Miniprotein binders against Uncharacterized protein C1840.07c. Designs and how they scored, part 7

Target 1, 306 residues: Uncharacterized protein C1840.07c, of Schizosaccharomyces pombe (o74480)
Amino acid sequence: YFNVNQLFDHEFIKVFPNFKGNVEAKIKYPTVVYAIGDIHGDFPNALDVLSAAGVVSPVFPHEWTAGNATLVQTGDVVDRGPDTRKLFRWFNDLHKQAEKHGGRVVRLLGNHEFMNAKGDWRYVHPGDKASYPEPSEENRIIDWGHSGEIGNLLLSEYNVTYKDNTTGSHFMHAGLSPEWAYREETVNELGKELLSHFMSREKIPEYLEDFWAIEGPMWYRGLAQLSEEEACEVALNVTKTLNVNRLVMGHTPQFHGIVSRCEGRILLIDTGLCSAYAGERAVLRISQNDTDSIVEAVYRGKIVKL

## First folded at step 7 (miniprotein)

Design s10 (from zs1 with E13A E105W)
Fold by ESMFold2-Fast, scan of step 7:
Structure s10 (fold): chain B 306 residues (1-306), chain A 118 residues (1-118)
Amino acid sequence: as target 1 above (306 residues)
Amino acid sequence: SPEDLRYLAELIAFLIMWVERAKELIKQGKYDEAEKLLELAEEEVRFLKEEAEKLRKEGHEEVAKRVEEVAKKLEELIKELKELAEKGDPEKAKELLEKALELIWKLAEEILKLLKEE
C-alpha cells in the first residue's frame, strides 16, 4: 500500500524542494487532455506551442513528454504551409510514443484533409508539392490515395469526432448542429465512407451529400459565428444530446487566442497559429479529477484560465 | 448545383474573415501582419473566379457573371489595400476595406437567396 507521507520526510524535501509540490499537483488532477487546432502545414509554430505546454520536447527529435495525457489535434494539418508530410509523420510517431506511457494522440479529419483526398488542391503550398520527387503532383496523388502513406493513415487512424468521457468533452473539426449531434453515432462511419469515395474520385452517394454540405460536420460554423444567445441555444441542445460538458472545435480562426462561449460549453481552439494567419499560438488544457476540472489556454509564457 | 452554392458561401465567409482581421490589424498599425491576411483574401478571390467559371459551365450564367464582377472589384481593392498597408495610410485603407466588405456582404446576401430557393 502506498503511504505518500513517507515520501515527504525532511531529508527528501531538503534535497528536492519542489518534489512534494510536483507529486501533489499530479495527484490532484490525474487526467489531462490537451488539444491543438488548425496547424495548416506550420511545423515550427505547432512545435513552439506544444513544447511550451510540455506536450513535446523542445529538443530534436521533439519526442512525447506528456506521460499518460491525451493530445487531440482537431484536423486541418494540411494546406497553406509546407510541412504537411513532416507533421503527419510527427503526430503518428507521437501517438506511438504516448501509448507506451498510457497516453494517446487523437487525430481528427478536417475539411482540408477531405479536400486534398478529393484532389482539390487550391490551398496546397508549393513547398508541400516540392516535398515529393518528380513528378511531384502524381506522387502526391498516390500519397493521398488508399495505398499512400497519408491516405492510409487518414483511413485507418483518423476520425471525424472524439469524445473524452473522463472530462465530458466532445472534439470536432468545425461544429455539430443539433441535427448532426442527434446522428453522432453515424458521424465517424459516414466520414470514412466519404473520404474513401473522395480518394476513389467517385460521385458521392446521395446519403453522404448532407454530411459534406455547409451545415454538415466538416463545415458547420454556427457554434463559432452565431450570436452568443443563438450559439448557446445550439450548444445547450448539442451538449445535452451528446451527454458532455463542453464542445471543442477548430475551423473558425480566433486570432487573439482560445475563445470560450456559453459558460465554457463552446471552446474555439483554432487560433490561426500558422504564420500566414498572424494568430496566437495556443494549446487547450483540460485537467480533471473526481470533483473538479480546470480549463486553460496555454500560450508561450502565459496560462489563462477559461 | 446546391453543393456548389454552399461552397461559394464558404469562400465568401473566408473573405469576410480575412478582410475584417486585416482591418483590425491596420487600425493597430500592424501593417506586415495585415498584408499576410490580404494575401489570403487575394487567394479566396482567385477561387471565386474559378467557381464562377464552373458555375457558368453548369448553366448558371447570371450567378457566374455576378460572382465574376464582384471578384474583379475585390481583386482591385485588395491590391490597393496591400499597397496602402505598406505605406501606412490607415484612413484610405479603412475606406477601401469598408468598400470590400460591402461588396462581399452583398454577394453573401445574393448567395443566401439562391440557397433558400433550393
Scores: ipSAE 0.273, ipTM 0.659, lowest interface PAE 4.7, mean pLDDT 85

Design s3 (from zs1 with F14W M17L)
Fold by ESMFold2-Fast, scan of step 7:
Structure s3 (fold): chain B 306 residues (1-306), chain A 118 residues (1-118)
Amino acid sequence: as target 1 above (306 residues)
Amino acid sequence: SPEDLRYLAELIEWLILWVERAKELIKQGKYDEAEKLLELAEEEVRFLKEEAEKLRKEGHEEVAKRVEEVAKKLEELIKELKELAEKGDPEKAKELLEKALELIEKLAEEILKLLKEE
């Protein structure tokens, strides 16, 4: 017979400072959803915060340790940092591991995934290019195409948005306007069609132009940047249309940590965790039971209720 | 094109974010971190010049000229800011960052007018 205190041994907590909170949450709240925002090719920083949150092991090969939980990555894995290929493979492996425990790793498309598929490589790190054998640029074009490892993965496994019904949470890369919330059932299909056109180096069909526009699902900053009053008006409309309690998004960096707006209806989780951005490393944790939910920002050595 | 104007708007948003973050880091005495943000800002300025050239080829000469003017001034300011960050002169750095932000905000207003027209 072991009691829960043995799981919170001093040496164990020193290595996994947020593990106690994760275990306690699982005991009291059977459903847990984690979310991580924009990573931008920074494997060490993604690993640091995911291991701090108890989602993955800090010990190589950094396997899934979150049991039946869901992890949502809200896009923008690529650009700025060098670890793009390693990160896509790691998240794919984590999903396979999570499924064995009744969990899952949900992976969303960010605007930078579309930019790379399109051949707009202005933000690609030299180390990302160097990860390919010579001829490196030609091999990267193939990898981000329909038959490539990354291209095939994005088309088959990735979506634009994800709704978690148990917690009433809707996950997106950038944001959804009221117009796009109303059209939410088309968003994943339109996104995959656009991604395919970009991989083929084709002109955008007219019917997809609004999707890629500044007010479209891949770029919309209204929920993150409008005044509190205006953002709340949008969030109330969008949450009602989607039948959810909260909207979770990356894309618009919050350098001081995860930000909650509109009484928890808006959660901004892009904390600029890439080392180049000088932001914070954070993971969102939503814990749910039949009556209550707890929403928290998890940092190394610190947990903040939102 | 409407897509090119959207990219221009995004580059401007990133410049604002980098400059504001660098200003905050300098206020906190975190000069090494601020220098990294200024390097990102410098990269965004290079992309502004590339977008200006695309706009000129598409016949948007006046917009291209204005973007190039602002990009050149920002390039000079960022270069001076990197030197000041190395020397630890926070007061001069704050003044130059405020000038950079003013230039970026004016350009943002001009681009927003163009987007509304399309």
Scores: ipSAE 0.420, ipTM 0.753, lowest interface PAE 3.3, mean pLDDT 86

Design yq3 (from yp2 with F14Y F47W)
Fold by ESMFold2-Fast, scan of step 7:
Structure yq3 (fold): chain B 306 residues (1-306), chain A 89 residues (1-89)
Amino acid sequence: as target 1 above (306 residues)
Amino acid sequence: SPEDLRYLKELIEYLRMWVERAKELIKQGKYDEAEKLLELAEEEVRWLKEEAEKLRKEGHEEVAKRVEEEAKKLEEEIKELKELIEKAK
């Protein structure tokens, strides 16, 4: 069973509106992967740049317009801004829409998701708390628990890392050290175990301590902050271990836009787009055909090759 | 461990980055954005002081003093920038 509209991405149909029939085997569609970093409760700013990139409609209700593409959100949806519940619901709905077109919305856990599950609410916006009916704090505790809307969503739909095999791109919230890259197959399982323990307000088992530590997958800043020479040594090790061409991460803000390091092996996509940081609003776009990769930063009104 | 000490160093370096970003926003006339960022930095400095106190209670007096000194420097610079914003409004 084939629907003609399901065989074409949105951009192809937009360019060729009168095209009808099955795609010839000779026509290869480019694989497109978009990525957006830390949002921190800022729906208007996330919407602004995702619509500029053609991922979502600028017209309410802001539906998926990226056809069979993949969008990766690299964590830290919560904190600093008020739109947390709206953003989690919106991305979940965008994923359902994308699936109907052969696309997907991959959603990763950031350290702030773990902090909120644990009850560390020092960065929670008053507007986030006010989004819950009274008693607002008790209802927020329930929502971030095992049986809550957000808690259940994070446990069932979210991962720590994502590998896109077609583009050779590995996505993470913060970064992976060489040691954690070697253990990458355990990262998603350990992360979900830690999240569950935090939701239960349980003392974490000893084997999870290194995962949550500063050199662990949720906090590691080495790829973003080490000197170019040292970061490149780490990136060469990690890309070889993971069998990828590039590493894409948020967590360490780059206020002037997306930053490429180590000849494109490191892509830093947290641009501080939340109003609190007033950073540049950007979406990463990776386009892959049979022979070529194009890596670009998409801003409002301009596209920059990386 | 040396990794635990690195955590505090990385946080201090990150807070310095936020302070520099606030200075850039002030130069651009983006006072509300600068103030919000400085308030976030001030909260992290508060946490840094709490961590210094914990280290002191655990017998790491020298490290605790150094972290406390860096936290005070950051707190002073944040206050100076907030005053600059108030004058410019």
Scores: ipSAE 0.016, ipTM 0.451, lowest interface PAE 7.9, mean pLDDT 86

Design yq5 (from yp4 with F14Y L40E)
Fold by ESMFold2-Fast, scan of step 7:
Structure yq5 (fold): chain B 306 residues (1-306), chain A 89 residues (1-89)
Amino acid sequence: as target 1 above (306 residues)
Amino acid sequence: SPEDLRYLQELIEYLKMWVERAKELIKQGKYDEAEKLLEEAEEEVRFLKEEAEKLRKEGHEEEAKEVEEEAKELEERIKELKEEIEKAK
């Protein structure tokens, strides 16, 4: 069969040829959800794969071309690469453009956004700091605070998790344990409270300690790192609790491309896209209709069914 | 807290992944990318050693020793891979 994307209506069309090479069946997928994992300040690599997937124009100023589709960025835009400010502004502009077409750009908080808010800057690229006018360090402190451009964006526009009801997909930065899946309705609120405390340079309240802990939503690697059997047990529990078909997460690098576990219930989309990691540049695409879904990894010049 | 032992253990596991990635990049002839990853890993190993020293000063000698041993192993592996790059160039 052949796969075709339509730009104007933004639908995915799957074509099945018969033994004579004639089109035997044509199936349309009117709902498309894209997801991109950890970017770590690498605008050229994010642009490369998003344009390859048809989400943005390859031509400056790299505007939204995905119509009514949804794009989810699963956090960790900042650190390691220099393009932090450019990326946050770009995604904000893409969201405004997408809304005009009935689409959306969902942007999630990663642990590195929290680290930068709290003043843990050991991973900040010199080019990120140099993007601020002098005094650059003080201006970066302001920008990541409550009243700054980035700080205000993170507090007002960003969430910890996102559920897409049409595809039955739950998006997160790192992972959700069964405990945190059960508490999912509190996750976005607790995350915003933690972020605000970090921006204030305050010691976090005791009730937020479990949220920020290693088994918490910003750090949990169980779905990515447990044995297949154990990860599937967790995924079945979590997908049932959240009432979804699949869990999509970044945070735990998969350098050879997007990884599917537990018969598609776990999708690991952090491919080390940043040039520092030299991982595969990949975008997840979920195409949905009333009957089924197609889940694929999109690379430049190659599409792999997951 | 960045001084919490659990966060240091998480960082150690993450650095082990970076070191394995650098090894793969070296096998692929991607020496510039491998060097950049190894330089970032070296900065994190320095951080681990600093945090281990803080733990020891606070009376957490057993935890400090564990972090120091992991940091030393990572440092030795990073050095070995940097030498591989220099030899292959």
Scores: ipSAE 0.161, ipTM 0.616, lowest interface PAE 5.0, mean pLDDT 88

Design z1a (from z1 with K73A E80L)
Fold by ESMFold2-Fast, scan of step 7:
Order: C-alpha cells, then structure tokens, then sequence
Structure z1a (fold): chain B 306 residues (1-306), chain A 119 residues (1-119)
C-alpha cells in the first residue's frame, strides 16, 4: 500500500492533524462512511469529534477534509442546545464542499425535526429562539415552514433513511420494526408527506398515523432497548428484509460511547454528545474494500474497533 | 389511545436516561455535570405534571393518575441525587453512597410504574 508519511511534513500535519489518517484509510479501504448521531444544537461538541475523526478541519471555517468519503448525520440536530441554525447551515455547506471531492454529506430527519416543524417547541433552547430577530417566535415559525431556510432544506434534501450499498449499511434516526422494514420503500415518501402536513399545521391523514406512532419509523426503540436475544431476532429479520449487513441509528442515547449489538448488526451511535446530556463524543467509521470491512468508534484521542 | 401518549413516553424514557447518567457522573465525581442534568430533568418533570393535569381535565383520569405517579417518583429520585451530590461535596461519602443505592431501587420502581402507564 502507499506510504502517506512521505507526503506530509510536520507543518502540514500541524494544520490538518487528522488528514493523514483519512488518506491512509482511503488507500487500504476505498469506501469510508462516517456517521454522527444526535447533536441537539451543540456545534462545539459536534465540531470537536468530527475534527478528531478527520471529517472537518479544526481551523475556522471548519471545512470538509474527508475527500470522497460519505458522512451520515442521523437526525436530531435541533433542540436542547442553541446552535440549531448554525448547524443546519454548516452541514449544508459541508455537503456542497464534499461533492466537489466526490464525497457526500447525507442528512436525515429525526423526530425532533418533525416536532419543530409541527410547532412542538417544548425542547427548544432559549438561545435557538434568540438566534432569530424579533418577533423571534414568528420568524422561527417562518424558517421551519415550507418557504423557510430550514423548512425548505428538510423538504428538499433530507430523508428518513439512507442505504449505503457498498458497505451494506442502513442509516436512520430511530429504527425499523420488522413490519416497517417490509415497507421500507415507502418510508421516505411517507416521511416527507408527514413533514409537509406538520409544516402546514394540518391534521395528519389517517394513513400517516401509524408512521408517527410510538412503534413507527420516527420513534421505534426496539433495536436499542429489547434484550440482546430479542433485538438480534429483530435485527436478523430487518437486515434480511433490507438486504444489508448492519443497522445504524441514533435516538436512544448511549452515554459511554457507540454500542454494537448482535455481532455488529446493530450500531447505536447517539452517544448524547450534546453538553446537555454530557455523553461521550463519538463518530462511527465504516471502512470497506472488496473482501473486508472495519467498523470503529472514533473518540477524541482514541479509536475503538467494534 | 396509547399513541396519544407518544410524547409523554418519549419524555419519561429521556428522564430515566438522564437520571441514570447523572448517577454515573456522581460516581465519577463530576458533580457540576450531574447537577446540570438534574436541573434539566426537574424542568421536564414539571411538564409531566402539567400534562397529567391536562389529561385529567380531558377525562383521562386513570392515565393522568399514572403520569402523576411517575412524575412524583422522578421528582423524588432527582431530589435524592441532588442530596447525594451535596453530601459528596461535603465529604460525607457513606451517606451519599446510601442515597445512590436508594436511587437505583427507585429506578426499578419507576420501570414498574411506566409499564402500568403504557398498558
């Protein structure tokens, strides 16, 4: 394999400390997928771990440094913390930057994005509201509506699920029951339809009620909360139905780091990185070649194989 | 219907997770972080009590009673953990440890109350 140490002098590494690691991974494993779970309005903590993983520069303006890799953010950017607008703009800019290098930033809908579109703001940080000019609440309603900056981004660029065929990985905010896995091809369409109805402040049609229910795609916790044996039964069913090797989800906080269940078929990546939850800051990294995959949790100062 | 309780179930699960996290932070001596989480948890418990009152006014007395019981149990648990922090800060580690053990038992009772709520 190519020795990248010969390409990067001390001064380059000082400015881009994690760039070398990303290049080495890419040479050995041509496909690299990063994933970050629930951020909940915490830009400094998201930046800290994404720069530790080599996805973004630690130097302002914190631009994309992951080349042609994919980053997946599994929803719940909003609530608890104040940096919501900054985070949505930053991820949008990172996607534009990544595309220029053959990479991409996949951004997914969490239940808190739906709640904010619906006008359920019980978890909105005062600093998020204060980020809008007065009248702040009215301007926030506009921004989360069909023609607003955030509302338009969520409707046009965000999905509920993402499947990466090269690694065989399925990403979403919460999880799919076996029943919903069977209907996975409808999930993104139903989700966008629900989101539009919420933005319109309309009563949801009866056919969308099951989608938004506690066992629905935006809320399902079975893969994270069922016993190991029961979660494995669900995961084996769901991975078979979706034709994937693993299921990656946020939504259910794992405060001590990324958790792997069912021999790697379930990866729980919501580590509560927001300062409000005081969880571990982590990024998932999946590295793939024709014969092998490496699944790792990237923390500040260490990498742990899952 | 049980689906009408979606937000309450979500909030209750988050509160239990926050309390578990605060307990672990206390064990690690991270008292300021634990206090922050417990303050956030107290605000959400107030919301649970308001939802219980709303449900009662709407004629859902049995559900309202269960939500109120869960809110009161969470409030007591948060108070125990805050007391454990104060005792630990003063060097009374033995009493702090006893309160943490009591909090663990109360969490088990909360799980039982939640099961009743979601039935």
Amino acid sequence: as target 1 above (306 residues)
Amino acid sequence: SPEDLRYLAELIEFLIMWVERAKELIKQGKYDEAEKLLELAEEEVRFLKEEAEKLRKEGHEEVAKRVEEVAKALEELIKLLKEAIELAKRGDYETAKELLERALRDIEELAEEIRKLLE
Scores: ipSAE 0.000, ipTM 0.434, lowest interface PAE 10.2, mean pLDDT 84

Design z1b (from z1 with E20L K73L)
Fold by ESMFold2-Fast, scan of step 7:
Structure z1b (fold): chain B 306 residues (1-306), chain A 119 residues (1-119)
Amino acid sequence: as target 1 above (306 residues)
Amino acid sequence: SPEDLRYLAELIEFLIMWVLRAKELIKQGKYDEAEKLLELAEEEVRFLKEEAEKLRKEGHEEVAKRVEEVAKLLEELIKELKEAIELAKRGDYETAKELLERALRDIEELAEEIRKLLE
């Protein structure tokens, strides 16, 4: 006889305020996908919202508590804040922990990961540089290269896009134009090639120039910035081409929380959670069963249906 | 550099968003958070001016001039928002409101200059 009430006692709920909601959601909706946008080197704020969502423990060492769920991080872990190395290690450890429970942590490349691989460090926090032993800049170059801890992780485990077939959700850092959606099957390969060239400090081959351009997969803002009418036209085209129900992206900050556009076809999840941006801290939660899906923004102390 | 146009566009967009966020924080009385964002914005405007000079040296005079105009408008806007914070902290809410209204007009002018730059 299992006494479930012990999981929701006064002390447990204080430590895991959203745990009961997560358990109830899993009973009714067996598939749960969480997504977190741009973190920009802010471990305390990422921890705050991921623990509020019940994805990780608020208690050190902040381990995975989301069972067989999927967490997607849509890139831009680096820059602005100091905790870059800590965050990459933490997400790597969370993925290993999640796999033991039938879950996963999908980690995606943002434009700032490419910028750091390329040696464009204009946004690097002094605390990030200071995290390396002297000579700090040389050691950071090595770490972001082919044989470095971060460089090797990005090349071996990170992709540009992720499609969750169970929910019909497509995740990436920036967004795809209709032209690039038609070429979506090439995006991960081209992204990895570009990343490798940047790490090698090689001139970009001509066929990679359009990938890195302002309208390319790492920079495209149309789904976030075009008028509702125009964004919906793009989203309808892209979701049809990719055979998905929704497009989830970071890159373009929404300071007041997660934004849904085009009847849920566009979900903008970069809320500027880094203290440098002073935006709302939020995690997207998609809950799915055979007949229904619920899409929600999880904030500290409240959950909002999108 | 023409290759850096995407970085420049992103930088300008982030600066606009930071300034809009700072204005909202001032309206909510969150002065310390607003000041932090404006300090970060000032650092980025310095970088924007450096990019304008680089573009000018590379022979892109027209683009450099537009980038410099955007940087100047951003500097003026940041200064107005900082002055509004200082006045609000001192209890001079009427003058702070006037500066916030001027900042709104400056944001509209900035948006028009950005549109010309990205045309």
Scores: ipSAE 0.212, ipTM 0.649, lowest interface PAE 4.9, mean pLDDT 86

Design z1c (from z1 with R115L E119K)
Fold by ESMFold2-Fast, scan of step 7:
Structure z1c (fold): chain B 306 residues (1-306), chain A 119 residues (1-119)
Amino acid sequence: as target 1 above (306 residues)
Amino acid sequence: SPEDLRYLAELIEFLIMWVERAKELIKQGKYDEAEKLLELAEEEVRFLKEEAEKLRKEGHEEVAKRVEEVAKKLEELIKELKEAIELAKRGDYETAKELLERALRDIEELAEEILKLLK
């Protein structure tokens, strides 16, 4: 309801000249960032919690309702569930809708997107394959390639990491070790190079081997799995290196809902929302003003402060 | 390859996480959810065994044996959890509890074996 930009209107300032100086010095426009973790082909469950959070309409065609807010999806849209193509198209449409309102939908690469680009389809749902016209396997290969709808979308629109400067929040699928945090500025470029090599069915170049390794940006579980003391040591190092207040990641399932570690420096948002994982449906919400941040887990019918 | 070994370690850690979740669901009486999760775990164990056989054919026999041992222990654990679900559904809570306690000990052994593999 309160719109600070209207207070900066020249005609308003003529009537209340001291308001502009006071407001500009003390009040910033509130920022809201939503984040949703691993979806794994489950459109109904993603829709359920995003509509509960007020990000999308519960009424078909489930359009953007979050105004100028940002939504971050931290990867792993594909595998386990059947709705892969529908989800990629839906998020792409949501981004176009959000832009019209000054918002955005940030879409990040998970390890399962890389696996599908590489041709490792062990986790692909039969319903995903059946979504392609015959010959379905050949058409899926084309779609996940450089010139395909999904392949082109991942190369042109998706990144590995996203930093929101207003909230001081860093988002990615898995996590960064201190070593990778130090070279974070290379992560998006290296990730896109690797993705392109996988789509071409090329042998991974030696310089990309550590990127795709178990301790690399697409797989690192340390922030989620190390003891509280050890995870906090890593998080303090990484947040200092990246100049952020918090690290937000999916990849490592938290079946009872969103988990906060190290006094809010680590937010684990993969809640296993896909029906295959029998987890919880949750959306992270970060609300920021000039002096305070409110970090919350949003569930259907319940909001929990983290 | 060394990358394949790291992926197998990752898969084993994920499988343990799924089994631990299934155990919690059983304790809460959420038997249908636990059964579905255990079915997914069984599929992953099958893939793990196939990777172990591939490693053996490539000359990595000692590592293949360790991966196979972990896969067999995961299979036995999944079987125990399925038996606990069936017993609990039939009202035999005491025997179900004993099987869950045995599963807890088996998970500890799996954690130790995984630490050996990750070196």
Scores: ipSAE 0.079, ipTM 0.583, lowest interface PAE 6.4, mean pLDDT 85

Design z1e (from z1 with A9L A103L)
Fold by ESMFold2-Fast, scan of step 7:
Structure z1e (fold): chain B 306 residues (1-306), chain A 119 residues (1-119)
Amino acid sequence: as target 1 above (306 residues)
Amino acid sequence: SPEDLRYLLELIEFLIMWVERAKELIKQGKYDEAEKLLELAEEEVRFLKEEAEKLRKEGHEEVAKRVEEVAKKLEELIKELKEAIELAKRGDYETAKELLERLLRDIEELAEEIRKLLE
């Protein structure tokens, strides 16, 4: 709680009579974290909502406008839509721009990034394939390999999870079970090892089988799909293990907008924003100070408290 | 294996999600958006056939056969529903509703059969 009267003592105002007229006594939020879920190759829709949230300019070349804020993209940039290469380059440029302003752009691996690295292209849009010069299939294989533009970027700069200590928020693509929350320290390392093996077209080593399994970090839907009671039991366990206030994830589409469960411990941010999914376009915004946190869904023309 | 059945269940849960969303869009008169989601459902049905083949190679013959039968029926219903949406744009709303309910029922039934196998 912030009390305005406690800031402006009667004796202080006597000494500085112009101070009260020059200072607005309001709750200050020095830390802002934005998050965007599954984009699935849809640059126009990602641009639409990120510019609506004030994260990027609506004017070409759509540069970073969020100052020292953090943006987290929770994976699944690829598949369904045609703009994969453009999106990866854009987020890479946004990251470089943000750093110059004291901000950052955190980019996470989704299951579709692993699928494309592995050569499972069942969901690849024809326009994505056509973005490569002939021979297009061979050039796409190279680009998603160890030395390719996308492959190198995913191996060197992308992680599976991200923890923001200031807000107490843990970001992931799909979800973390209690077992994987306990092993969270290993998750980014194991993910990079698996991604490398997929790029090499190697059989999954035994020790990585559980990571890629349906209950693993890239696929787990329990926090999004279990009953409110059961999901909250999992969320309480996981948030305690990770020492965070909330878990933020994509992967399980919420077509009507961002969903909050378990008194804000679960935030589901995959709103199916790509045109193929016809969901709402939304960005999560977490604003933090010493005493308060404001959690909001930002839509074009509307902001909703969660 | 139990793991392979869980992957199949995930595909079916995805199908249920897309069909439920298409149902809402049809109810709102958003026929073009509903058609796009049904194209995604049609794609997922093709993947059900691929997963059924994997299960067959692993010795789950009866499950594979059942999934293939349902996948074929779902392909036919999705095609009919896409045609019915064109008719709904021109005033024939009842056909689209009936086909959508049949599609959703068949997907939900398959999901329940697979959940029982995971017990």
Scores: ipSAE 0.153, ipTM 0.582, lowest interface PAE 5.6, mean pLDDT 84

Design z1f (from z1 with K23I K97L)
Fold by ESMFold2-Fast, scan of step 7:
Structure z1f (fold): chain B 306 residues (1-306), chain A 119 residues (1-119)
Amino acid sequence: as target 1 above (306 residues)
Amino acid sequence: SPEDLRYLAELIEFLIMWVERAIELIKQGKYDEAEKLLELAEEEVRFLKEEAEKLRKEGHEEVAKRVEEVAKKLEELIKELKEAIELAKRGDYETALELLERALRDIEELAEEIRKLLE
């Protein structure tokens, strides 16, 4: 017990019964980072788990309730489900709300955002297209372009990776190989250049070909799919290069919930929460103080320590 | 071409993940959920065959044949798992388990074929 019991008398605690618990929790772990993986156009399922985690209100209009915490969405908001426009607007509004409370909503680019910018719409839900006024496909092309609502938002607010220095956590959509970890300082710049070229419907410049390749930052599955021994070799190299304690990624679905590999150095948070994948709905929560961290998977009705 | 190959490999990997999920659901006795997922997977295999035909028309015959081979194996695997569900629903658990064990071995083989496509 911290000495919060000595700060207030019995009458104060009766009037504010949760005050002691709230003060104690904040003192123990003042920094909290939440992360949610691939959503794929499924607003109801994203809302369900984010509200279960206490990040947003379950009551319309589903406003930010996480105070000064950080929420990281690791990309792939688009495709499979119909709620793409609603989700991008919602996360943008949540970010504005969070900033007023000293928090933030970090939003990352996934490979499906790049595919949609490029005009590769093979996975676009009919309901996503129908969300645009007629002519719907032409208006969707404009919206995903440089001057469109989504296109401008992706270019101005979204990055490929995010490092949270307080928790020592590096967030990415798919994964970073040792080669790309070494080049991490170029990743966000190269990603935005590629995204801009895709929006212009231009051929990929030669210098961006390796970025978009199968071993590149938008596609790499090694940390999620290599054997435990091999994944740990990669993770140890990458965490040392990036000077972080853990790597957090989506992209490779884990249908039974969040998976921890290599003694917590790899956290796989794409749980296939969209209805198309029928996976578990989960949010990662990292709670940090000066000396320690607690890493947990938050599901509706239970919390699991990782 | 390398970009198209990557998209096809991703689609095949996605289908394998769905099939693995269906096997897990069958083992849990969630037969209706498994059957719905396999029906969705079956539709995606049809799209995979259509993409293979496009590759063939573009002159990528070797890659198209390999994609077609994987699609055919996925189609056969989905059909086998649907039969396993019906056997389990009728109480033929021994035969259903035998089919599930064969399906798991077939999935491991398919994963190796995907790695060959990516190489």
Scores: ipSAE 0.000, ipTM 0.383, lowest interface PAE 11.1, mean pLDDT 85

